# Ledger of designs, part 3: VHH binders against Asparagine synthetase domain-containing protein YML096W

Target 1, 314 residues: Asparagine synthetase domain-containing protein YML096W, of Saccharomyces cerevisiae (q04489r210to523)
Amino acid sequence: YEVTSEIDLNFTSLSEVSKNLYAVLRDSVKKRVESIHPRHIENSPIAVLFSGGIDCSVIVALICEVLQENDYKCGKPVIELLNVSFENPRTGLFPSDTPDRKLSINSAKTLQNLYPNVDIKLVEVDVPYDEYLKWKPFVINLMYPKQTEMDLSIAIAFFFASRGRGFLTSLNGERTPYQRHGIVLFSGLGADELYGGYHKFANKPPHELVEELTRQINNIYDRNLNRDDKVIAHNGVEVRYPFLDEYVIKLSTAEIPINFKVNKLILRKVASQYLKLDGISSEPKRAIQFGAKSAKMTKDGNKHGTDLLKENRN
Short names: E, the ipSAE of ESMFold2; O, the ipSAE of OpenDDE; V2, 0.75 times the mean of E and O plus 0.25 times the DockQ between their complexes.

## First folded at step 1 (VHH)

Design b11 (framework vhh_brivekimig_d4)
Fold by ESMFold2-Fast, scan of step 1:
Structure b11 (fold): chain B 314 residues (1-314), chain A 126 residues (1-126)
Amino acid sequence: as target 1 above (314 residues)
Amino acid sequence: EVQLVESGGGVVQPGGSLRLSCAASGFTFSSYAMSWVRQAPGKGPEWVSSISYSGGSTLYADSVKGRFTISRDNSKNTLYLQMNSLRPEDTALYYCAREQSPYLDYWTGDYAMDYSSQGTLVTVSS
């Protein structure tokens, strides 16, 4: 894939491009929901890896739109939003104190208010430090040959999210244990690579941004997808990646002007204009490993997230 | 809207000093830990230093410890980085950044930041 270098400085194509992106994203989600047996949708929830950011929130909204097209016999369809947060004894942060948890609570509330005919459950997956230590060696083995601390922090966050053991918090503050039931898991992976989601890209000239996004898109399988598939699939779930749909990638690389990819402008436009996610569309994306504070969890270890363990093949 | 505006970069000889400033607006500055991050040409972001919301705690990368001093003035919503004994390897674009929480912790790049500035260029002649 080669990212287009076209620039639209007057934003005259923004509405049309946003409309086209909404259409292909919705179709991507629809195909992946429709591939789930109807029996599972009615009897088992759909799970989503959820940080509260724009990427996963767009996916949740599109799943809700698709689910609302069907007449279900067994109550409301259920969506499980799996939000992971880690206890960090070195910094004193509890899972409730992470930026990711706070954003997820607010975004889930917005989605619940928009889609009252869908039972949207925010599953708060709190990871005690002892659980992290117990499973760390196992996750390292699953993610081979990726061996950086940053890769580990992402992999372990997805591992605990996919296990889906957490809590539901009521309006009264009561927390009840909850276990994920969904066997199909949706992920927002690909949005940062397609739409320029990292803060540092906001300062790049267009030609450098084109080169960087092209590199990231072509490397996505090895860097992210291969690693995440290994740890998530181990817990008996099947992952769906709507942003990595052939038609989504094709439109996003060939037809979206490069200046619409600064801080995910085009995706935020779709979210605000077509999905009524106005409050969420203004939030910057946070990488799951730092939003959950997993990379900084070692009491007396190295604080660096990028130190190389032998055989880094990112 | 959150804004971070840097100043103080420039060209300096090895062994020289520079003082960087970052003017913050659009948020309650005193409630957030702040960091300095740099990016040398052709390299990824490198965390340089962090300061707690009150200024009571500071952290430094090993490469700058003893040479750089981070400080803040919450009454002026301004973050500072005093750089002494500059070396050619300190040549980089320097960014100030607002961290995600008021807790002081190590930050390894842009992943832990809510917002970053345009950057200010520091060139140490070789």
Scores: ipSAE 0.000, ipTM 0.130, lowest interface PAE 16.4, mean pLDDT 74

Design b12 (framework vhh_brivekimig_d4)
Fold by ESMFold2-Fast, scan of step 1:
Structure b12 (fold): chain B 314 residues (1-314), chain A 124 residues (1-124)
Amino acid sequence: as target 1 above (314 residues)
Amino acid sequence: EVQLVESGGGVVQPGGSLRLSCAASGFTFSSYEMSWVRQAPGKGPEWVSSISGSGGSTLYADSVKGRFTISRDNSKNTLYLQMNSLRPEDTALYYCAKLGSYDYFPEWDSFDYSSQGTLVTVSS
């Protein structure tokens, strides 16, 4: 793929491109939702990797729109939002204190209010430190050939999120155990690579931003998908990537002016103008390992994300 | 063991210059994009500059463009940041960072427990 270097300072163009992106992204989600039903009972839950951020929230909203096209006989369709949070003894944080958990609670409430005909379940996947230590060697073996501390922190977060064993918290604070039922998992992967979600993009001149986004989207399989697919698939889940749809990528790379990608401007416009999600993106974007606090868990260590793993049991 | 050791910080007057160095070991230095990130007192981390593995491409935050120059010597496994026309607002701990498998710049909280950094104070 080749990211366009075109710059457009016209507000009308932004609106037109946002409408086109909404249409192809909705199509992408619809194809993937519709592929579930031939293999599963009507109203089978759909799982979503959920941080509460704009990428995954856009996907949830589009799933809800698609689900609302059907007249379900078994009651409301169910979406399981899988939100992972780690007990981190280095920082003293409990799973309830992580940035992703706090954002996910608020974003899930917003989505449920917008889509009352869908049963949205926020599954709070809490990972105690001893559980992390128990599964660490296993995840290290699953993620091979990736072998850095950063790869482990991301892989372990996806492992526990996709396992999907956590809690549902009622309005009064009561927590009941819950296990994921959906065998298809939607991920917001690709949005940062297509629409410039990383904070460093805010300061890049257009030609450097074009080079960076082109590199990221063309290398996403090697960097992300290979590792994530191994870890997620081990838990018996088939992952879907709506942002990596051929038509979404083609439109996003070839037809969206580069300046519409600063701070995900184009995606924020889709979210606010077509999905009523304009309130969800107030917090800075974080990678899953930092929002869930699975990174840097050793109290006496100055571990860098690029440090190589010392234990690797096969 | 990947190690990043920063040096070259100090106290300078406004308009002064400093050259920061980062000695890297434990990985194939020339294969990775390297970055400088700073954290000012009372603020979160701010990306400052990045350089490609070959040194052929460089990027700068608007706040430092034209004043700072990033460079690398792959034969010495060393990253540099030449800082000119320093301002009080440049006062911060400066961190050297290696990008991981995602080739993304680390998130705002990612350097809390990484290398010690080197302190740059621009005052008096």
Scores: ipSAE 0.000, ipTM 0.141, lowest interface PAE 15.4, mean pLDDT 75

Design b13 (framework vhh_brivekimig_d4; at its last look DockQ between E and O 0.03; V2 from the best seeds 0.00; counts 0 for: pae O 15.1 > 2, unsure alone 61.8 < 65, placed apart)
Fold by OpenDDE, look of step 2:
Structure b13 (fold): chain B 314 residues (1-314), chain A 129 residues (1-129)
Amino acid sequence: as target 1 above (314 residues)
Amino acid sequence: EVQLVESGGGVVQPGGSLRLSCAASGFTFSSYAMSWVRQAPGKGPEWVSSISGSGGRTLYADSVKGRFTISRDNSKNTLYLQMNSLRPEDTALYYCAKDQIYGDYVFEDSPYSGTFDYSSQGTLVTVSS
């Protein structure tokens, strides 16, 4: 794929481009929802890897739209939002107190309010530090040949999220243990690569952004999918990637101006204009990355995401 | 409503100098990065330079490095582009652009640096003998 270097300085095409993107994304999600059989309400097949960010929120909204179009005779369809948070002994923060968890709660509430006819459950997957340490060697083996701290951070988050052991919190604050039922997991993977969502893109001029995004989307199979699929599949679930639909990628790379692909501007426009996700669409990504803080859980304050894992941890 | 008004364009000989100005209104000027973009005849838009809200950080395209200087006066809500050693290939319509920022972020911390969400009609710079 080749990312266009076109700049729409006056944003004259923003409305049309956002409309087209909404259409292809909706179709992508629709295809992936409708191919799930059977869709039994009591045993909901659908879960979403959920960080509370714009990418996964858009996916949830689109799933809800598709589900609402289908006449469910047996009650409200269920969607499970799988949010993972880690205990950090260095900072003393509990899983429930992390910024990522807070964001996920707020975003889930927004979605619940928008789609009252869908039973949206936020599954809070809390990972104690001892459990993290227990499973860390296993996850390292699963993610091979990837061997960076960043890889581990992402992989282990997906491992625990997809396992789906967590808690539901009631309106009164009561927490009850909950195990995921969904066997088809939706992921927002691809949104950052298509629409410039990574921090490393900050302060890049347009020409460099084009090069970086081109590299990201063309390497996504090797860099992300191989790692993520192995880790998630271990838990006996299937993962689907709406943003990696052929038509979504083609439109996004070739037809969307580069200045619309900064911090997911075009996706935020879609979210705001078509999905009523204004509150979520305006949230900056810098503060919240799914699983990103797990790498900093170790007492060794000087670890970088690009660092190789130590041999004694394998 | 965000308003940007460019001025200072004109005809200049190769090797000459020109200073562009952009008057901004309708937003907290000092909180946002600002950029210059140009479009030459028959070509697409080209990013030229950006400056942080505070003015503490500047970025330049390779084609103008060492020749152009971006600056701002936040007390006057004005963006500047000092263009020295002008070349015929610098001939273009020059646009002032507001960069997009979320929340309380500054240019240095913003993933939106070098991108735009508002622009105006531009000012024409012609470099010819």
Scores: ipSAE 0.000, ipTM 0.253, lowest interface PAE 15.1, mean pLDDT 85
Fold by ESMFold2, look of step 2:
Structure b13 (fold): chain B 314 residues (1-314), chain A 129 residues (1-129)
Amino acid sequence: as target 1 above (314 residues)
Amino acid sequence: EVQLVESGGGVVQPGGSLRLSCAASGFTFSSYAMSWVRQAPGKGPEWVSSISGSGGRTLYADSVKGRFTISRDNSKNTLYLQMNSLRPEDTALYYCAKDQIYGDYVFEDSPYSGTFDYSSQGTLVTVSS
């Protein structure tokens, strides 16, 4: 794939481009929902890797729109939003106090209000530090041959999220143990690479951004999919990636001007204009501006793992 | 590297006026929208005003509309905020911010996408009597 260098300085095409992106994203989600084995879709939840951010929230909203077309006449459908949070021994933060968990709770409430005919369950997958240590060697073995500290932190988060053992929390704060039942898991992977979601892209001039995003989308299988698939498959789930649909990638790389791909502008526009996600579409940017440091780390830190992954991008 | 230096703050009586300046360097100033953001003691940051790269579009927070005027001089790489009819609640540390989206526009539903990481000090405005 080759990312266009086109710049639309006055944003004249923003409305038309956002409409076209919404259409191909909806089609991508629709065929990935409809390809679920009929026996599973009739009585089984759909699971989603859920951070509360815009990528996964768009996917959840699109799944709900597909389900509301009466394509699945099995009563009230269930979506399981799998949100993982780790106890951080360095900061002392409990999983319930992390910024990511707070964002996830707010985003899940927004989606629940928008789609009352879908049973949207926020599954809070809390990982105590001793549970992390217990499973760390096992995840390292699954990651083979990848073995950097950054690979470990990503893989272990996906392991616990996809295992899906956590809690449902009521309005009064009471928690009920809950085990994921869905075997098909949707992921927002690809959105950062297509729409400039990594914070480090924010200061690149347009021509450097074109080169970076082109490299990112062409290398996504080596960097993300190989590691993630091994870990998630161990937990007996099958993963769907709507942003990696061939028509989504073709439109996103060739037809969206490069200046729409800073901080996921074009995806935020789709979310606000077509999915009523106005609150969610604005919050990740503001949280980055003023938010606390996010922390899913060991006591030893994770700085060197990033450097090794950059070498593997080529 | 992007550098933004604010100046022009000071102590003023209620009803008075001040003009803030922000000297910009390290980027093509005219290609990006610019914003003013303020932080009152003990409070979080509050967006004040934004202006498009060419200066053709301006937006204001409701709390300052009609009293403050944002402007820019692209030949001098300088952003301005003219503040009139100042009130005690305008007391804050004022920062300028560069939008990170390349283009000559300011979006009403997302009036800026910049961060404070390009403003090292801010300029203090105190309205007191």
Scores: ipSAE 0.284, ipTM 0.678, lowest interface PAE 3.8, mean pLDDT 78
Fold by ESMFold2-Fast, scan of step 1:
Structure b13 (fold): chain B 314 residues (1-314), chain A 129 residues (1-129)
Amino acid sequence: as target 1 above (314 residues)
Amino acid sequence: EVQLVESGGGVVQPGGSLRLSCAASGFTFSSYAMSWVRQAPGKGPEWVSSISGSGGRTLYADSVKGRFTISRDNSKNTLYLQMNSLRPEDTALYYCAKDQIYGDYVFEDSPYSGTFDYSSQGTLVTVSS
C-alpha cells in the first residue's frame, strides 16, 4: 500500500471523507459480525479487546449498530469488553489505578448509555505482576520470531484476554468473578497505523508521516496474523480486525489526506459525527493533557515499541 | 524547536479586561491551529479556545463564550486572547499551545493539542477584588 501525500489545508473534503470512512468501517464490522452464525450471537457474547480508547470504542459502537438490525429470541445480545490491566511494581500502582482502566470504565458507560438494547459488560482482567512474569516467557516463545516490545505488548494482552478471567464491578463497587464466553474477539489493531496514533510520530509534520505510515501498514498483516493465531489458537478464539479490511485500508491509504491523520483526526471526526462518541475523551473533558511522553508501566521504564526485548529467546 | 512566549497577564478587578499575546517561532505559524489553555491553582489544565491556521474558524469553552475572543496575526506570528467581563474563576496561568491540526480546522475536544507543544512559562491572570 502507498499512503497518499495529498494535503487538504481547507478541510473541504473532511465531510465527504469522514462519511466514506464511516461507511466502509461499518461494512467491515458488519461482514465480520454476520460471519458469526446467528445462534452464536443469540447464545454467545462477542468479545472486544478494550482499552477505552477511540479505536476499540468505534468498533464497539459499530458492532452495536449491526446487532440492532437483528431480532434476538434469547434476550439482549452480549458484548464482553475485555480490559486487560497490569500491576505496576515500579510505581506501586494496582490494575484499578491505571489510566487504561479509568478510561475503559468511562468509555464503557458512554457505550452502555448509547446502546441500551445491548448488554455491554466491562470485564476487568487484572494481571498481577507475578502472573505477568510467569507467562511472559511463554508468550515470547509463542510469538517467535517476532521480538519487539510492541509485539509483546499486543501478544500478552491477547493472551490474558484469551484466558478471559476477570471481574465485573457493580454500581456499589462489588466485584464478581467473570469468565469470558465469547469465541469471537474484535481488535482495534490497524487504527494507529492507518490514522497516525503512534506517540513517536505525533509531532512530525504531515509530509513526514507519509513514509512512516506506509511502512507501518505494509508491515502489519504478516506480523499480526502469525502472532495472534499462535497466542489465541489454544483457547478457540477467532480474532476479527475491522481496520485491516481491504476496503478500509484502500480508502484510508489512497483517499484520506495525510494532514487528516495527525493524532487520528479523521477517526475522531467519524466517532464524533456518526457514532456520538464525542464524550469518550473525558479526562478532563475540556482540558488538554500535558506531557504526551510517558514512562512504561514497568520497572524497565519507557521502552520504544520497536525496541528488541531484553529477554528475547532468539 | 517550537518556542511560545506568552505575555499580557496581570491583576484585574472583576468585570475588567485583559489582552493576552503569544509570540510563536520555530514552525510555520499560519499552517497550524493554535489554542489557549489555562491552569487554575490546584486544578488540572482546562482548554479555553482554539483558532484555525487561517483564523477562519474559532471555538470556545462554554465557560468563556461571549466573554473571550481568540484571534491571530499570521504576519507577526502572534496569537491573542481578548478577555472581557473577567470573573474570579478566570484566575489561572494561561498558556498558548500549538495544536496538532495542520490547516484551517479546529476540533474542540482535541485532548492532544496541549500535549506536544505548549509554553512552559505561561502568563498569570489574577482576578480579585
Scores: ipSAE 0.519, ipTM 0.780, lowest interface PAE 2.0, mean pLDDT 79
ESMFold2 (binder alone), look of step 2: mean pLDDT 76; pTM 0.780

Design b14 (framework vhh_brivekimig_d4)
Fold by ESMFold2-Fast, scan of step 1:
Structure b14 (fold): chain B 314 residues (1-314), chain A 125 residues (1-125)
Amino acid sequence: as target 1 above (314 residues)
Amino acid sequence: EVQLVESGGGVVQPGGSLRLSCAASGFTFRSYAMSWVRQAPGKGPEWVSSISGSGGSTLYADSVKGRFTISRDNSKNTLYLQMNSLRPEDTALYYCARDEWELLSGYDYSHTDYSSQGTLVTVSS
């Protein structure tokens, strides 16, 4: 794919483009919800990889809209929001104390208030540091040949989310163990690549942004060999990627002006204008992190992350 | 038997430089990521830097980034830490440590399954 270099300074155009994006995203979600066997939806929840950020929250809201179009025999449909938080031994932070967990709690409450006819469960998946280290070698073997530090950070989060062993926290703060029941997991993968979600892009000139976003979207082209599918499938889950729908990608690359992608402007406009996610649409994007510094913050580390290829080579 | 032997510590003035070395034996050196960890008097351990088995990837704590350089010579089974622009707060016992295995995990701090006896670095006038 080639990302358009068009610049549009007309905010009326932003509203029209956001309307089109809402429509194709909703259709993308609808196709993926409706492809789930009806028995699975009624007897098993839909799971969502959830950070509390705009990408996954938009997906949750769209799933809720689609689910509300259907009649259910046994009460409310259930959505499991799988929120992974890692113990940080360097800073002494427990999973319950991380900024990402706090954001997820607040975003889940917003969604629960907007969609009272859907049973939205925030599943708090806490990952102790020793548990992470135990599974790290296994996940690296599963993700071959995609072997960078960034790939590992994403894959390990997906691995623990797909295992789905966590807690539900009651109003009085009591935490009860919970196991994921949904066999279909929705992911916000692709939104950062399509809509400029990385913090460092905020100050990039348009020509550098076009080149970088084009590179990033094409890097997910071989998703059939992707780490995410392998690590998620290992835990008996089928993954859905609404942002990687062909119509979503075509519209997003060909028809959205490059300046509408700074800090996910176009996606935030969809969230605020069509999904009433005003509070969430104003939150800064947060990357999944399991340490005080993520792999993407270390330029030199990412450059040589392919050292893993040598160890796991056939 | 895994052995890690450190050298290069000493007393240096603020703004000075020191190079630490760690000689490794008893394992396939190139197959393990290596780290430097320090412990200041009366404080807990603090991770400083890590390097992958091949030497191709490095990570640094924010407090030392731009001042310290980690490197390794796999032909000599030796890990190095070049410390420049030293500050009084860099005063600590420095340990080299073998990580759990070859890769860097994306943490600032890596899990270490074996560490050395340490070498003392004192930055004072």
Scores: ipSAE 0.000, ipTM 0.115, lowest interface PAE 19.4, mean pLDDT 74

Design b15 (framework vhh_brivekimig_d4)
Fold by ESMFold2-Fast, scan of step 1:
Structure b15 (fold): chain B 314 residues (1-314), chain A 126 residues (1-126)
Amino acid sequence: as target 1 above (314 residues)
Amino acid sequence: EVQLVESGGGVVQPGGSLRLSCAASGFTFSSYAMSWVRQAPGKGPEWVSSISSSGSYTLYADSVKGRFTISRDNSKNTLYLQMNSLRPEDTALYYCAKAPGYTEDLYFDSYNLDYSSQGTLVTVSS
C-alpha cells in the first residue's frame, strides 16, 4: 500500500471525502454483520472490543445502523461492548481507575442514548492481579512465536477482553456478573494506521507523516494480526476488522489527502456529520496495554517492551 | 450566538508583514480548535492554518509553512496569525473559524463558515 502525499486545501473536499468514507466504511461493516448467520444475529449478540474511543465507537454506531435496517422478531438485537481493565499493583490502580474504563462508560452511555432500539451492554472485564498471574503462562504459550514483554502485555489484554467475563453496572450502581454470548467480535484495528491516530504527528511535515502511515499499514499483519488472531480465536470468537476491508484501505490510502488525517480529522468528521457522535470526547488513541494497564505489571517497572520473556514454554 | 470578528488586514509590499487577530465570543473559546481560512478574489476558500484548543499543536498549509505563525490567547479569547515574507499570491480575504464540535479537530469545512465574520482583507502588491 502507498499512502498518498496529496494535500487538499479546499474545505468542501473534507465533507465530500467524509461522505465517501462513511459510505465505504458502512458497507464494510454491513458485509461483516450480514456474513453472520441470520439465526445467530437474532439469538446471539455481536461483540466489540471497546475502549470508548472514536475508532470502536464509529464501528458500534455503524453496526447499530445496519442492525436497524432489519426487522427482528426475537426482540432487540444485542451488542456486547467488551472493555478490559487490569488491577496493577505497581501503580496501585484498580480496574475502575484505568483511562479506557472511564472513557468507555461515557461513550457507552452516548451510544445507548443514540440507539434505543439496540440493547447495548457495556461488559466491564475486570482482571485481578491473581487472575493475570494464573493465565500468564498460558498466554505466553499461546502467542508463540512472539516473545517480548510488549507482545505479552498486548496479548494478555486481548485474551481477557475476548474471553468476555465481566460485569454489567446498572443505573443504581449494582454490578451483575455477565458472560459474553456473541461469537463474532469486531475490532477497531487499522484506524490509527489509516487516519493518523497519534497527536504527535500534528506538527510533522507531510512527507514524514506519509512515511509513518505507510510503514504502519504495510506492517499491520506481521505486527498485530498474526499475534491477535491466535489469542482471540482461542476464546471461541471470530474476529472481524472493518477498517482493514480492501475498499476501506484503498480509499483511505489512495484518495484521502494526508492533511485530513491529522489527529483522525477525517474519521471525526464521519462521526460528527453522519453518526451524531459529537459528544464522544476522545484523547489520542492509547495502545490497549496502556489504556487497560496490562503493561509493566511488575512492582519495580524496569522491564522494557522489547525485552525477551524469561518464561519456559515447554 | 457564536461571533468571530477579524481585524489586522491592510495593504503591504511583497516581503512585508501583517498580524491578524480574531476576537471570539458566544462559546467557550479554550475548548475548541481554531482555524484561519482565506479566499482570493474569484477563487474558493482555502484553509491556511489550525491550532489546537490548548495551543500545543499547530498545522499549516504548505504554501505558508515557515512564513506564517498561528497562535492563541485563551485568557483573551483571541486567535492570531502572524504573516511574514508576504507574497502577491497571499492576497485574499482572511477569516477565522471554529472547529465543529471537537476539541481536537484541526481542520475546518464549509459548514462552519457561518461562524466566521466578513473577514479582513490582505492585499500584497508592488
Scores: ipSAE 0.000, ipTM 0.133, lowest interface PAE 17.4, mean pLDDT 75

Design b16 (framework vhh_brivekimig_d4)
Fold by ESMFold2-Fast, scan of step 1:
Structure b16 (fold): chain B 314 residues (1-314), chain A 128 residues (1-128)
Amino acid sequence: as target 1 above (314 residues)
Amino acid sequence: EVQLVESGGGVVQPGGSLRLSCAASGFTFSTYGMSWVRQAPGKGPEWVSSISGSGGSTLYADSVKGRFTISRDNSKNTLYLQMNSLRPEDTALYYCARTDYEGYSPIWHEYTGPFDYSSQGTLVTVSS
């Protein structure tokens, strides 16, 4: 694919492009929901890999719109939002303390308020360090031929999310165990590559941004999809990637002016104009993760710093 | 396979400047975020700064904001840390590490830590 270098500094096309993106993205979600056997939709939840960010929240909202087109006889359709958080022994950070968990709670509440006719469950997938150590070798084997530790860190997050073993937290704070039942999992993969969500693109010259996004979308199979699909599929789950729909990619690369991809402007416009998600933001989440974890690192590191440094020299 | 080679450390007087470099090989450099982490004598590891794969986003520890600048040259597979207004408390071994901003949670620092991706470190000593 080739990302357009066209610029619209007056934002004249923003409304029309947003409407067109909403339409093709909704159609992308619709055909992926409709490819699930009708009996499964009525009796089994749809699962979503959920960080609380705008990418996955847009997908959840579109799934809700599609599900609301059907007249379900057996009660509300169910969506399982799978939010994974890891215990960090080095920093003393528990899963409940992570920025992703806090963002996910807020975004899930927003979605639940917008779609009262859908039973949206936030499944808090807490990963104790012992559980991580137990499954790490297995995930490494599933990733073959991928061999990098970066690939492992992302694969293991997707592995535990797709397992879906977690908790539901009630309004009074009580937590009850919950297991994922949905056999189809929706992922927000592709949004960062299509709409400039990685990092901070605000100060990049248009030529550099075009080249960067073109590289990212053309490498998505090698970078993310090959690894993630293998790991998730092993848990008996079929993954859906609405942002990687041919029509979504075609419109997103060819018809969206490059300046509308600064801080995901075009996706935020779709979310606010058509889905009432204007309060949800993915950029602050990434910045907060490093600050929060760094603050707690020193206490644990003081006891094991020499061992970590020695390991790094080998 | 993956190699990270830090350089540029040395002895400098308070108020001085140093530029650290990290030469990366064995992976697609532009795809990864990168970080600088330091460990002072008798203290635990401290995260210093991070930069996105494209270089468009940077983060800094409060202790170095306004004094240090992280940057990268993807055509040379090299990460940099420009350190200005150096203080005695900046004395430490400095390590570069690759990070992962992909997916729903960057868990690289949870289980492997930024240090697991560094090979040797470079010593910075700030003294009169």
Scores: ipSAE 0.000, ipTM 0.125, lowest interface PAE 15.4, mean pLDDT 73

